# Ledger of designs, part 38: VH-VL binders against q9h9l3

Target 1, 176 residues: q9h9l3
Amino acid sequence: PRKMVAIDCEMVGTGPKGHVSSLARCSIVNYNGDVLYDEYILPPCHIVDYRTRWSGIRKQHMVNATPFKIARGQILKILTGKIVVGHAIHNDFKALQYFHPKSLTRDTSHIPPLNRKADCPENATMSLKHLTKKLLNRDIQVGKSGHSSVEDAQATMELYKLVEVEWEEHLARNPP
Short names: E, the ipSAE of ESMFold2; O, the ipSAE of OpenDDE; V2, 0.75 times the mean of E and O plus 0.25 times the DockQ between their complexes.

## First folded at step 13 (VH-VL; framework fv_nivolumab)

Design xb31 (at its last look DockQ between E and O 0.84; V2 from the best seeds 0.82)
Fold by OpenDDE, look of step 15:
Structure xb31 (fold): chain C 176 residues (1-176), chain A 122 residues (1-122), chain B 107 residues (1-107)
Amino acid sequence: as target 1 above (176 residues)
Amino acid sequence: QVQLVESGGGVVQPGRSLRLDCKASGFTFSSYGMHWVRQAPGKGLEWVAVIRYDGRYTYYADSVKGRFTISRDNSKNTLFLQMNSLRAEDTAVYYCAKGTYRYDYTGFFDYWGQGTLVTVSS
Amino acid sequence: EIVLTQSPATLSLSPGERATLSCRASQSVSSYLAWYQQKPGQAPRLLIYDASNRATGIPARFSGSGSGTDFTLTISSLEPEDFAVYYCQQSYNWPLTFGQGTKVEIK
């Protein structure tokens, strides 16, 4: 099996005004889209804004949610040594308070060949939803229920697979 | 089309056990939380239990906690309810119900089976 | 647990009339409320979810409104097939709970 995983996180708002993005769900899938990790996570601070319409997180999910410190340990164990694929992945890593090596990181929001394939400007930042619809003919993040980090992680992996060969060759010639 | 077919209902004496099955088709079973909901004769609806898509998380109503066990086999698209220590008040039509949201165990029930009757009487 | 109280218990109306059903929660459930229809001898059918979203295949005459603690199901013009029992259900917190139901019967 390939040492590649895709990650997607959902965040809620904490802090006095709910402006701090805190990890509330993390999903990790393997190269085939199989779920390796999917947990609701309890932030260390009080949740002020669940951001449900985007995050999909409800108060109900937090009843038996995994404490952040524990979840972080579990997640880092999975990510260590892997090529980690994500979309706008810097937000995920920030929420995790973890930074994966750049050489082992793949951000589908910054892959010019992927945008080109989707008939988008190569230097533009396209949404996961848009790329998924355009390139995979699949609708994600539909409705008012918020996002599914599992679906988003799966979509992210599938998108990357479309340009994997080309992009890996590019990175080999131009290491970050 | 989505189909849910319950089986395993019947008449049992108090204290006995019974297992219900629910065969699902017409959707990606392994992507949805599944629920059991029951309805006593002539009464309203009562939520019984939920199991997450991957079977790792379960929640129960207090009325059945410790006695009932919800489980699933995604390879067979089947939901189960093991009912132990049955009581007269457990008499009801038991419905399996599909969760509305993919990869979520909360929400509502967008599809229901036709139900299977469980009668607990001495 | 969150208690949902439906009113009226019974609503007697004629075809073509407007039906208004109420569901009140003992505490706020935000918009995490659904409405179901159940006919005699049948399983419930989802009508409305997230307080105001009509489920797939549900006629436009059904509509849901409300947030917090007070919710309403409206049937703009009753059809003969609409005479049934209607339940509300909250998914805000565990355990999931239903209202006791409102019976819409023909006058």
Scores: ipSAE 0.882, ipTM 0.945, lowest interface PAE 0.6, mean pLDDT 96
Fold by ESMFold2, look of step 15:
Structure xb31 (fold): chain C 176 residues (1-176), chain A 122 residues (1-122), chain B 107 residues (1-107)
Amino acid sequence: as target 1 above (176 residues)
Amino acid sequence: QVQLVESGGGVVQPGRSLRLDCKASGFTFSSYGMHWVRQAPGKGLEWVAVIRYDGRYTYYADSVKGRFTISRDNSKNTLFLQMNSLRAEDTAVYYCAKGTYRYDYTGFFDYWGQGTLVTVSS
Amino acid sequence: EIVLTQSPATLSLSPGERATLSCRASQSVSSYLAWYQQKPGQAPRLLIYDASNRATGIPARFSGSGSGTDFTLTISSLEPEDFAVYYCQQSYNWPLTFGQGTKVEIK
């Protein structure tokens, strides 16, 4: 059976007026929620806006952060050949400048059976915080420190497990 | 009940080495950053070093850089401070302190041990 | 490194009085400041974090305020157990630093 990991990233603002989203932290967990990778990443461009309320990233974290090119190589080696689970995962892949094969990608923001378990419309896009609270009775993204990509990746994996059997069977019958 | 217990303090001569241990219980040790903070007799508090929950990030006060090494063994819920090339100015009570934020190594110190005394004198 | 200067060095007051302790940073630390209480022979105890948030189990008579470079710890009505040394500490930049302390003592 193919190995499965969950990924979550935090982004900071670079470029003009800080509007470009650049990778500043990436966390990857295995099926059991154990941390496989968790690094602060130094964007190749000047950070204009740390976006700390959401990213949890401050200049303290950038001291000795791994340069983007090196971190990207490390992350892609971990992802290669694996089923990768994320929430709104296209944003994480965009920040990594990477696209994972769709047949190996699972996005908890776009799984109709998961929405059904949460008593939400099957095609609605639900936030990770909402799904986690409703389906796992857990609070994530709390406090003044911003999001934790480790907690978010762990929650994402736990959510996927709730629908894993049904969704993997669906995908086997409906290959992307 | 969060508990932090330091050990390994004692009297040593200048230039010698000493290792401090801090045994943790009552919380998920492997999820929190850990710190050493020291206090010379009759003096204020001085932050010494931090290590992230997974051991991958550390930082040191300038006064100890190159001489002290912070480390942890998450399987044994134990924090360490290896102190080399000790000087008289390192004489202090050394506290083990838990970081406030999960999966981080910045922040504040919400739980402290009772400290272990290190005396450096000839 | 960021220097935190506490004033006054010593504050002599009676139980029931209001205590006001100041911490001034050499550069902005935003709201990344904490206050600790330390009684003789004991480890420090976190009172306030992120400038104004009371830590778990800390009585309502303790409050923190300020941002940037100027911070205040207020004890609205001193209890006998509040006579101790108080330290501020910043977590804005490396290295983490403490103020030199303010001793609150019985008059």
Scores: ipSAE 0.737, ipTM 0.891, lowest interface PAE 1.2, mean pLDDT 93
Fold by ESMFold2-Fast, scan of step 13:
Structure xb31 (fold): chain C 176 residues (1-176), chain A 122 residues (1-122), chain B 107 residues (1-107)
Amino acid sequence: as target 1 above (176 residues)
Amino acid sequence: QVQLVESGGGVVQPGRSLRLDCKASGFTFSSYGMHWVRQAPGKGLEWVAVIRYDGRYTYYADSVKGRFTISRDNSKNTLFLQMNSLRAEDTAVYYCAKGTYRYDYTGFFDYWGQGTLVTVSS
Amino acid sequence: EIVLTQSPATLSLSPGERATLSCRASQSVSSYLAWYQQKPGQAPRLLIYDASNRATGIPARFSGSGSGTDFTLTISSLEPEDFAVYYCQQSYNWPLTFGQGTKVEIK
C-alpha cells in the first residue's frame, strides 16, 4: 500500500497589486495527523499583501523563513510517490510550481460521496470549514488571526478517512 | 487544569549563568508556542523570548539576544531558558507563559506560571 | 519597537462604578492586542485577546474594544476583586511589547 499524506499551504500576495499567490507556509501531516513538515516560506518576490485574515501570515513569520527554492525541494521529496490529500489542492500545487499525478491526488473539495454525507450537492465545491463542521463537528478557521495550515491538513486527512474505502474502490473501478 | 511551574531561580553574581525550567501539564504541550516574560521588582512586564510548538522557530528581545537561549523538550513537557552573562538589569521574576494560538508562536498568553525570582547581585 | 502607552496611570474609583482604561499604540497593531489583570504577588491573568474577545472564565463586566492605534478596556461595574493593575500587550510585530500599566485603586 502507498503512503498517504495530507497537505495545506498558505499563500501571500506578490507581484503587481499582490495578484500573484506565493507560498508562505506549508504543513504536511501523515495518516494519523502527525506533523511531517511545517515551515514558513519566504517568497522570491516582495510580499505586497500578507492576506492575514485567511493565511494567518504576518511579518513576524517571515523572520528566519525558509527560501522558496529550498522549501520546494524539501516538500517535493515528501510528496513524490505518495497519495496526497488536500482541499482545493490545485491551488497548493500551483503555488509549489509542481505537478502531482492525478492518480495519486485526492481532493476533498471534489469527492461526491463526501458532499453527500454532509447533505450538500455532489457537484458543489464546499469549503473545508463547512465540511469539517458538518462531518467532524469541529470548528476550524475561527477568528481574525487567519487559518492554521496544520489544523487544515489534519482536518483534510480526517475528512478523507470518512470516505477512503468507498472512494478508493471507485477509483480502482474508474481510474483517472 | 492547566499548570505551569517554574524552577531554577536564585541569587547569582554578574557574569555568571543560570538555567530556568518550566514544567507544563493539563494541555497538549507539543501543540503550543511557549514564552518567557519577566518583571523587575516594582516594574512592568517585559517580553523575553518565544519558541514555536516544535522548537523550529525562536525569537528574542534585543536586551537578551546572544546571552539567553530558549529551548524545549516536548517528551518531558518542559520549557527551558539558559541565561548566560547575567547583568544586574536581568534581576526580575521570570514567568513561563503559554501561547494562545495552537501551532503558532505569535499571539498572547492565556496561562502563566507563578514565576521564579532571579536576583543578579554582587 | 511598538510602544504602548496606557492612560490614566492611576484610576481611583469606588465599587459599583464604571472603569474605562485606554491603551494607545505608536503605530497600528490592527486588532492584535490583549489585556491582562495582575494582583500583588500574582502572575498576570488574560482578560481580553484579539482586542474584543473575552478569555475563558472572564466575567461579562469586562469588555474590550478598538482597532489600529486606540484601544479601550471597560469594566462596567467594579467589584472589590477588580482593583488591580491592568496591562495591554500587542502581538502585531516583534518584539512583543506591554504597556506600562494602569492601577485601578479604591478611592
Scores: ipSAE 0.818, ipTM 0.912, lowest interface PAE 0.7, mean pLDDT 93
ESMFold2 (binder alone), look of step 15: mean pLDDT 94; pTM 0.960

Design xb32
Fold by ESMFold2-Fast, scan of step 13:
Structure xb32 (fold): chain C 176 residues (1-176), chain A 122 residues (1-122), chain B 107 residues (1-107)
Amino acid sequence: as target 1 above (176 residues)
Amino acid sequence: QVQLVESGGGVVQPGRSLRLDCKASGFTFSSYGMHWVRQAPGKGLEWVAVIRYDGRYTYYADSVKGRFTISRDNSKNTLFLQMNSLRAEDTAVYYCAKATYRYDYTGYFDYWGQGTLVTVSS
Amino acid sequence: EIVLTQSPATLSLSPGERATLSCRASQSVSSYLAWYQQKPGQAPRLLIYDASNRATGIPARFSGSGSGTDFTLTISSLEPEDFAVYYCQQSYNWPLTFGQGTKVEIK
């Protein structure tokens, strides 16, 4: 699949006191939710804090992980020229050190019709977990094992599909 | 109901090969990591190998590295363990086991097969 | 590799008594520790995961505690079906390892 994908990245803490967010996993799914890419990524800097409750990343995942430079190249080949859907997607692009054109970017944390369907204020920033529960009746990001970037990417795509027709029409009339 | 069924065990001479199969049902096989765990007669449990849900990542115990190969066929809901250069100390009941967490191959084993006995003797 | 040492090797108890089983890790495994029950001729059964969470269908009499290097499995009041071998297992690092087992037998 070439036209639309959803992405979710997991970051670990590097640098002083683990305050720098470095890419450690990236999952990309197609329109139907099938996995196109799912790799553990080895940061170029020493990992200070795995942030496992949120990232789901442990030392075990770093064995045979793909070096950042190689993973970045693979990921950008998949994203280039496609509509990329994500939730708070600016964080994923920052971790990838990548700029994706605004015209091809869809951020489910900033789509007013989606918030409206969830009975939330249209301009509020709602979490992926909240929107998924309200609109898809599905619990994600549960427990202490951390988030599944595959499940998050799949949920993000499904959420976008709920408003795709009206939002694409809006963007055609009001280009970013 | 989750079910795992091992097959392929038997008696073999040292230096020979065996392939074990594990047929899965009752869960989305393509979404879970799978493990092999063995138990020598009268002994404790020993972890052998793991494979991620998509086959992309594998890891092995040092005792079997270079001799055993774990693989899977998601279209057939089947896990495999190819055992080469078998040694007397590989004699054990071999269990296939399902990883606990969806899309993650680390962690624990929430379901196990009944086991298949491999005896390496001469 | 991370070595898990279980103690005692054997517990001889009567039904109704409390069983306390220990598992010590050679280095910190944080909370990435599970407990399994194995009966003769059967595959192991997951009891506790992440040190203290009961697996689905496991009776409330089973509880786990601990973190770091010292872990405990407690069976508050032994039932006849609880006489079995118990194994701890760590998932902190590769390779995954099990303790040598504690046999809980009828006194």
Scores: ipSAE 0.799, ipTM 0.913, lowest interface PAE 1.0, mean pLDDT 93

Design xb33
Fold by ESMFold2-Fast, scan of step 13:
Structure xb33 (fold): chain C 176 residues (1-176), chain A 122 residues (1-122), chain B 107 residues (1-107)
Amino acid sequence: as target 1 above (176 residues)
Amino acid sequence: QVQLVESGGGVVQPGRSLRLDCKASGFTFSSYGMHWVRQAPGKGLEWVAVIRYDGRYTYYADSVKGRFTISRDNSKNTLFLQMNSLRAEDTAVYYCAKSTYRYDYTGYFDYWGQGTLVTVSS
Amino acid sequence: EIVLTQSPATLSLSPGERATLSCRASQSVSSYLAWYQQKPGQAPRLLIYDASNRATGIPARFSGSGSGTDFTLTISSLEPEDFAVYYCQQSYNWPLTFGQGTKVEIK
């Protein structure tokens, strides 16, 4: 078994005009897609815009949500020392105010072989929804109720598995 | 075919306890939030309680808070409602209902059980 | 808690007629409103969710509209099986609440 997890975070808008992205949910799944962590997270700043169409976060989720500082500690404990898979994962790490070693980070939005399998330009940044539909024949992020970070993390892990052998070999030859 | 089947209803005296079960089939039970909704004879619908797909988040109507406990066993595809300190005003048909949104416990109720009658009388 | 008020309490119509049911919220619920149909001795059935989206298997004659505090369920041409009680429900905030119901009965 590899020490590998996939992560997906949902952000809400805080700060002036809701332009700051603050962590509001984090889901982490293991290699097989089983949920290791899935908590609603209360930002330290006032929520200006729930961005519900994308985040899936509503006022009900903030009841009993874990304060950011506590959630961050729990999440980092899970991520530390593991290979972490995500899609546009720099956004998740930014929201967590966290640095994960590049050698242990896998971003499915920047893996040329994955884009090639989807008949997309190798250097383009494709959405998780598009790659999942093309390569797994599965629709995610359906409707207007917002995204499920659990579903997104599971899809991200499955996408990575399609190129894992090839990509790990590439990284061994070309360390970051 | 999605099915929800409630059981455990009956006649009990005020102050007693009762446990309701709801057996689910036809969908991935462990991926959806579950609710209890009740309806007093000849009256409208009243939402009672919710539990998230993994059991980690719950919420209750004020009328039952501190007396009722919602729980689930995902290995058995079963939802529970433990009802303590029952009152005459708890008399109702109790429905279990499935949340519409996967991996969420908000939303609406796309599937309902047949209901089980709880009568609290002296 | 958010109170939903349905009107009219009873709507007496004939098959083939158009039914218009109202649901008003005590505060804005955005578009987080659903409609249910209930027949005697049966569990409720989801018709409309998120104000205007028809649930799977629901006939095209059922439509929902509105946002904020004012919502409408329309049945364009009543079929015999449509005579039932209809409830609105909000999912904007805890606790979840239902309206008191509108009974659509044969005239």
Scores: ipSAE 0.815, ipTM 0.916, lowest interface PAE 0.9, mean pLDDT 93

Design xb34
Fold by ESMFold2-Fast, scan of step 13:
Structure xb34 (fold): chain C 176 residues (1-176), chain A 122 residues (1-122), chain B 107 residues (1-107)
Amino acid sequence: as target 1 above (176 residues)
Amino acid sequence: QVQLVESGGGVVQPGRSLRLDCKASGFTFSSYGMHWVRQAPGKGLEWVAVIRYDGRYTYYADSVKGRFTISRDNSKNTLFLQMNSLRAEDTAVYYCAKGTHRYDYTGYFDYWGQGTLVTVSS
Amino acid sequence: EIVLTQSPATLSLSPGERATLSCRASQSVSSYLAWYQQKPGQAPRLLIYDASNRATGIPARFSGSGSGTDFTLTISSLEPEDFAVYYCQQSYNWPLTFGQGTKVEIK
């Protein structure tokens, strides 16, 4: 039996014109939605754009933030050997500079049965906000002050649990 | 209804210690950052300290750094402020305040306790 | 530390009049500014957050505006219960800071 966790990361803009996405927060929750990890992460490069409207990250969060190299080690220790659930999770793995086995990865932005339950086209990439509102009747990512990676990770796990039995059966028949 | 109730204030001599408690109810305490804000008699508001929802991040005003320690017990819905090496300048009403942002310790204060008076007197 | 300066220190008005309160920051706080009301013997009450958003239960006569370094709280028509001390507060950077307050008193 493999353990399952959900992850959501926040990125800030570094490099020329803030175009490079660098990890600035990571939240990991267990199957029941309890927080296993939630740290602010200091990028090794100068932050040009906090992207606060989306990331929820401000200068205040960088004080006593964990350096990227240390945070990455802590995060990978939690993810290794587990089924990892996320929404558009390839972006999180890219920010972590990490490759997680496809067989242990679950991306709620690419699960056709989940879209079907939300009355959306099965092959469309729907936002986490939309799926959470339609299926859980819950508003997340409200306003312009930024997203909560804890809230996003919790919503992602709850969404996956709605289709877990069906989707695990599908993956067993159609291995990635 | 959200309620915050402070306790532990009193009169204390300079150099001594005092501990303030704040009991929370009516919201999911473990999901919000908590703050202490003080107000000297007849003066304005001064922010003192903050603690994140899980206790892993804290920040303090320079006037109290090294002397005050903020902590929380989520199992008891209680916030604490341990005040050491008290000075006359620490005399104030101390308010427990709830942060506005879920799972964040920045932002504003949407609910406040009634306040507890701390008098540091020589 | 970011210093917030409120003006005027005291505003003497009659019920029904418009009150305009200013808060100026020593450096930009973007839109991360709030306004609080405090009556004698009571804890402060959040009125406005993120410069212009009214908190839950706050009457429409209260409005906030501004960004960067200059912010305004407006009470369109003063009610008897609005005579109080008003504080601005920034949440842009550590430490969190308040203005010194503006007292709105009956003429």
Scores: ipSAE 0.783, ipTM 0.912, lowest interface PAE 1.1, mean pLDDT 93

Design xb35
Fold by ESMFold2-Fast, scan of step 13:
Structure xb35 (fold): chain C 176 residues (1-176), chain A 122 residues (1-122), chain B 107 residues (1-107)
Amino acid sequence: as target 1 above (176 residues)
Amino acid sequence: QVQLVESGGGVVQPGRSLRLDCKASGFTFSSYGMHWVRQAPGKGLEWVAVIRYDGRYTYYADSVKGRFTISRDNSKNTLFLQMNSLRAEDTAVYYCAKGTFRYDYTGYFDYWGQGTLVTVSS
Amino acid sequence: EIVLTQSPATLSLSPGERATLSCRASQSVSSYLAWYQQKPGQAPRLLIYDASNRATGIPARFSGSGSGTDFTLTISSLEPEDFAVYYCQQSYNWPLTFGQGTKVEIK
């Protein structure tokens, strides 16, 4: 099979009243959970709301952060031609202003067999935190300091591995 | 049981160099930011430098910027502080400190070593 | 750099009494403030982080409060082992900074 990576991004609020989500961190891990990329990313626009409770991003992270245009180029070089796993991954691709082929995209928030293993309705959208607790018996996104995109990417890859054989067979028979 | 052990302190003349080591055990060293914090005799605490879990990001206090270099070797669970162009005002107990948050280098210090004394004197 | 000013410099109290320690920041640090305890010849110990969260293993008699520029560490009933120097520390911006310390000593 093609090489596989998992991605998780953190966004901060920019624009009027901080309502625009702009990329501020991106973490990419390989199949075994080793970190391939983990950079803080400076948005082109002024940060109005760090959303630290969720993003884990603070002012200190923006010092020496990689400008968005440069970071985007680095990230796309890693993702191109690979199977990319994420959770609600459309949000990450939107923040990256990037289109990844659906045939090479795996979204753990929309894999019915994964929900089934977690004793959840197959067509429901479950959070990464819930699926990780149910299926991996591990607590992530704990406390008020914000989420770790590295930890989230690692959990996402491990979740996908639980259904990889079954889901790849399904996709081979039902190409997107 | 988290343990941090500093070594390399001693007496050195102004303008010379010294390297401090900090050996870590009892936690996944490669997942946490690490700091150096110093304390001059009879004085309060002063933050010196930080390094992220992977070595990719560092930051220094202005008083040491350009003279001190923080680095780490994750394969050996060891943190380093290379101190060049030492001054009398660098005299202090130097503490190795573990950052509180996994895969982050901001925040606070949940575990500290016992410190190593550096005396810069002629 | 953000300056943290602790008051009073020294608190002279007896075991069983309540200790109230203040830390004031030169600019808002939101809730990104911690408290440490240091005994002679020992490394500091984290007590409170993010203004009000007790660190692992810290007794319930220690509590933190405040936000913005004014923060308080309270020890509800002093035990003999609580007589020490206490430092506040901000993590709002670089460089990280500490207050000058408050010494809690036995009367």
Scores: ipSAE 0.815, ipTM 0.917, lowest interface PAE 0.9, mean pLDDT 93

Design xb36
Fold by ESMFold2-Fast, scan of step 13:
Formats: structure tokens, C-alpha cells, sequence
Structure xb36 (fold): chain C 176 residues (1-176), chain A 122 residues (1-122), chain B 107 residues (1-107)
């Protein structure tokens, strides 16, 4: 009954030695994989390390990027009251400085039936790249250019759809 | 397969305007950044402008900033370049080029159109 | 803007010979560099991206190397169709820029 969206965020390094992870891009897709939100986000602190091999963020993306406070408000408006799907989603919520109810959160890194379908140990934390290759036969996060948060959010939603019926039934019987 | 076809080039007097169109086919147009690159007769390549897959981010070379506007219509698989206040030094073959990375407007150009000649003469 | 300087301006070689083309950047572009081939009357063709990755359909005789400010395109054994103008291009920062080109011509 509730609308469902998938989210993926990219972080850059700020603070001393670039050790602080700050939000630099957020992509949100709907159930069908259509993009609802995709903005580059300017951290309030100076970027020390773009972490481009993973984030896909370059100095070029910061031109006309949305300031963190404004982006956060836009993102929260989209997420509030919806079932939010992500992979290791606690990292995205931490970067957003946001609490989302556990009853409305779906983390594809912690769904045992999904690992089972991929012939992986049920309690292991598998990467999004590995699950997407095994279950969807698609390569994501390829090359030196870094990750596409849009592709990652789309893959995450499609992975969740593979186990949606059985996992929603499980959650109805075993509420978080 | 992938095709990009430019149109709208021609001869125009300095100070006038022209609009170039680029029709795309053979790929999901709405998922890729698009660029305009030009080449003056007998000269090298010069990057002109870029637009992200959804139209939300653009960037321009300083030589055209404030005079040229890049835009796109994803429902028609068409890229546009509105060129105002044209100068003799804008004389060039204008190429429509597809960005290499899906959902990103940085990077390189993996497919190019045939080009359309714009001549600014007085 | 980042200036890319290609050398030599012209390479005069015979089929079967090895061609080595240089591209130097005015500041580090990391590995965000591509190489293009352009024949008379045609649009450029992407050969190499991210310094060393061969684009789809490009023959194995083309290879790229380098990082930072110094980059090389190598054609191990020139074929007749390889005589063309070659451009390097950086994607490290705005604006995107090209080198001035190296013409590979028949000796």
C-alpha cells in the first residue's frame, strides 16, 4: 500500500585527512526504476578527497551543486512516509543525518532470502555489485569512473523485487 | 545502431542567431549527457557545451558563455544549440556528441554526428 | 583552463612502423584522458578513454599509457587506414579541452 522508493548516495572525504564522509550525490528512483531525484550536493566543509574511483564525483560536479541543507530538505520530503530500499542503507541515512523508521526500511545487504537466491551464505553481507551480477546478470560499478548512484539505486530496487513478496510476508509476521 | 544527425547549419551574418538540432537514435537518449563540439576549417577540436541526461546541469566554454544555450527534449530524442550574437570566430563544423558514461555528463565522446557547417560572414 | 600540448605536430612514417604520440597537460589530469582519430571529412572516433582503456571495436594495435601530465598513444604497426590526425582530450576539469592534434602521414 505504501509507496516504495530506492536510494543510493555518494560520499566524498571532508575534514582532517579526508576521513569524514560527506554527502555529494543522492539518487532516488521509484518502483519502476524511474528517477525521482538526482542532485549533486555541496558539503558544508571543504572537499579534501573526492574518492572518485568509488563515488564517481569529480570537481566538475560541484559546479552549481545544491547546498547540503537544501538538498537534505528535498530528499527527506521524498522519503517521509515511504518504504525506502537501499543497500547498506545505514550509511546513506548517516550521510543525510536522518532517521527513517525501521518498519519502513528495506536493506538488501541484510535480507537472507536474497543471499540464498545468489547461492551465498544467508548471514554474509554481500556487495551490491556481486548480487546484481549473480541475480540480474548485469555489471555495475565498472571501470575507473566510479559508481553511478542512479544505476545502484535501480539495481537495488530490482534486487528487492526478487524477494519482495516473501520478505514483506516475513516482516508482517515478524515486525521490526 | 547509434546515430546522431545534426541540422540547422548555414550562412549567417555577424550578430544574428541560428539554432542547431541533433536527432538521436539507437540508444536511450534520456540516460546520457550530450555535448556540442566544434571545429573551425583546417583547425582542431573545441568543446562548446554539455547538458546532463535530465537537463538539470549545463556547462559552457567561456568563448560562448552568455551567447549560446544548450537544451534537450527527451520526448523527441533531440538536442539543441541556440546560438545568439554570432561572431566570425564561431565559423566551424558543429558536432553533436554523446557522452560516454550513463547518468553522468563528464567524460568523453563515444559517438559523433556527421557535423553541420555554420559560416558567419560579413 | 587545462592546456594539452601534443608532439610531434607531424609524424611521417611508413606502413608497418611503430607510431608513438605524446600529449602533455599543463596540470595533472590524473587518468582522465582520451584519444581520438579523425580522417578528412569525417567526425572524430574515440580510440582510448581513461588513459589506457580501448574503446569498443578499436584494434589491439592501439594502446594508451600515462597518468598525471604525460600521456602516450602507441600504434604498434601502422596500417594504411591509420594515417590520420590524432587528438587527446582531458575530462579532469571544466572546460573540456583537446590538444592541437598530431598528423600521422605517409613518408
Amino acid sequence: as target 1 above (176 residues)
Amino acid sequence: QVQLVESGGGVVQPGRSLRLDCKASGFTFSSYGMHWVRQAPGKGLEWVAVIRYDGRYTYYADSVKGRFTISRDNSKNTLFLQMNSLRAEDTAVYYCAKGTYKYDYTGYFDYWGQGTLVTVSS
Amino acid sequence: EIVLTQSPATLSLSPGERATLSCRASQSVSSYLAWYQQKPGQAPRLLIYDASNRATGIPARFSGSGSGTDFTLTISSLEPEDFAVYYCQQSYNWPLTFGQGTKVEIK
Scores: ipSAE 0.807, ipTM 0.911, lowest interface PAE 0.9, mean pLDDT 93

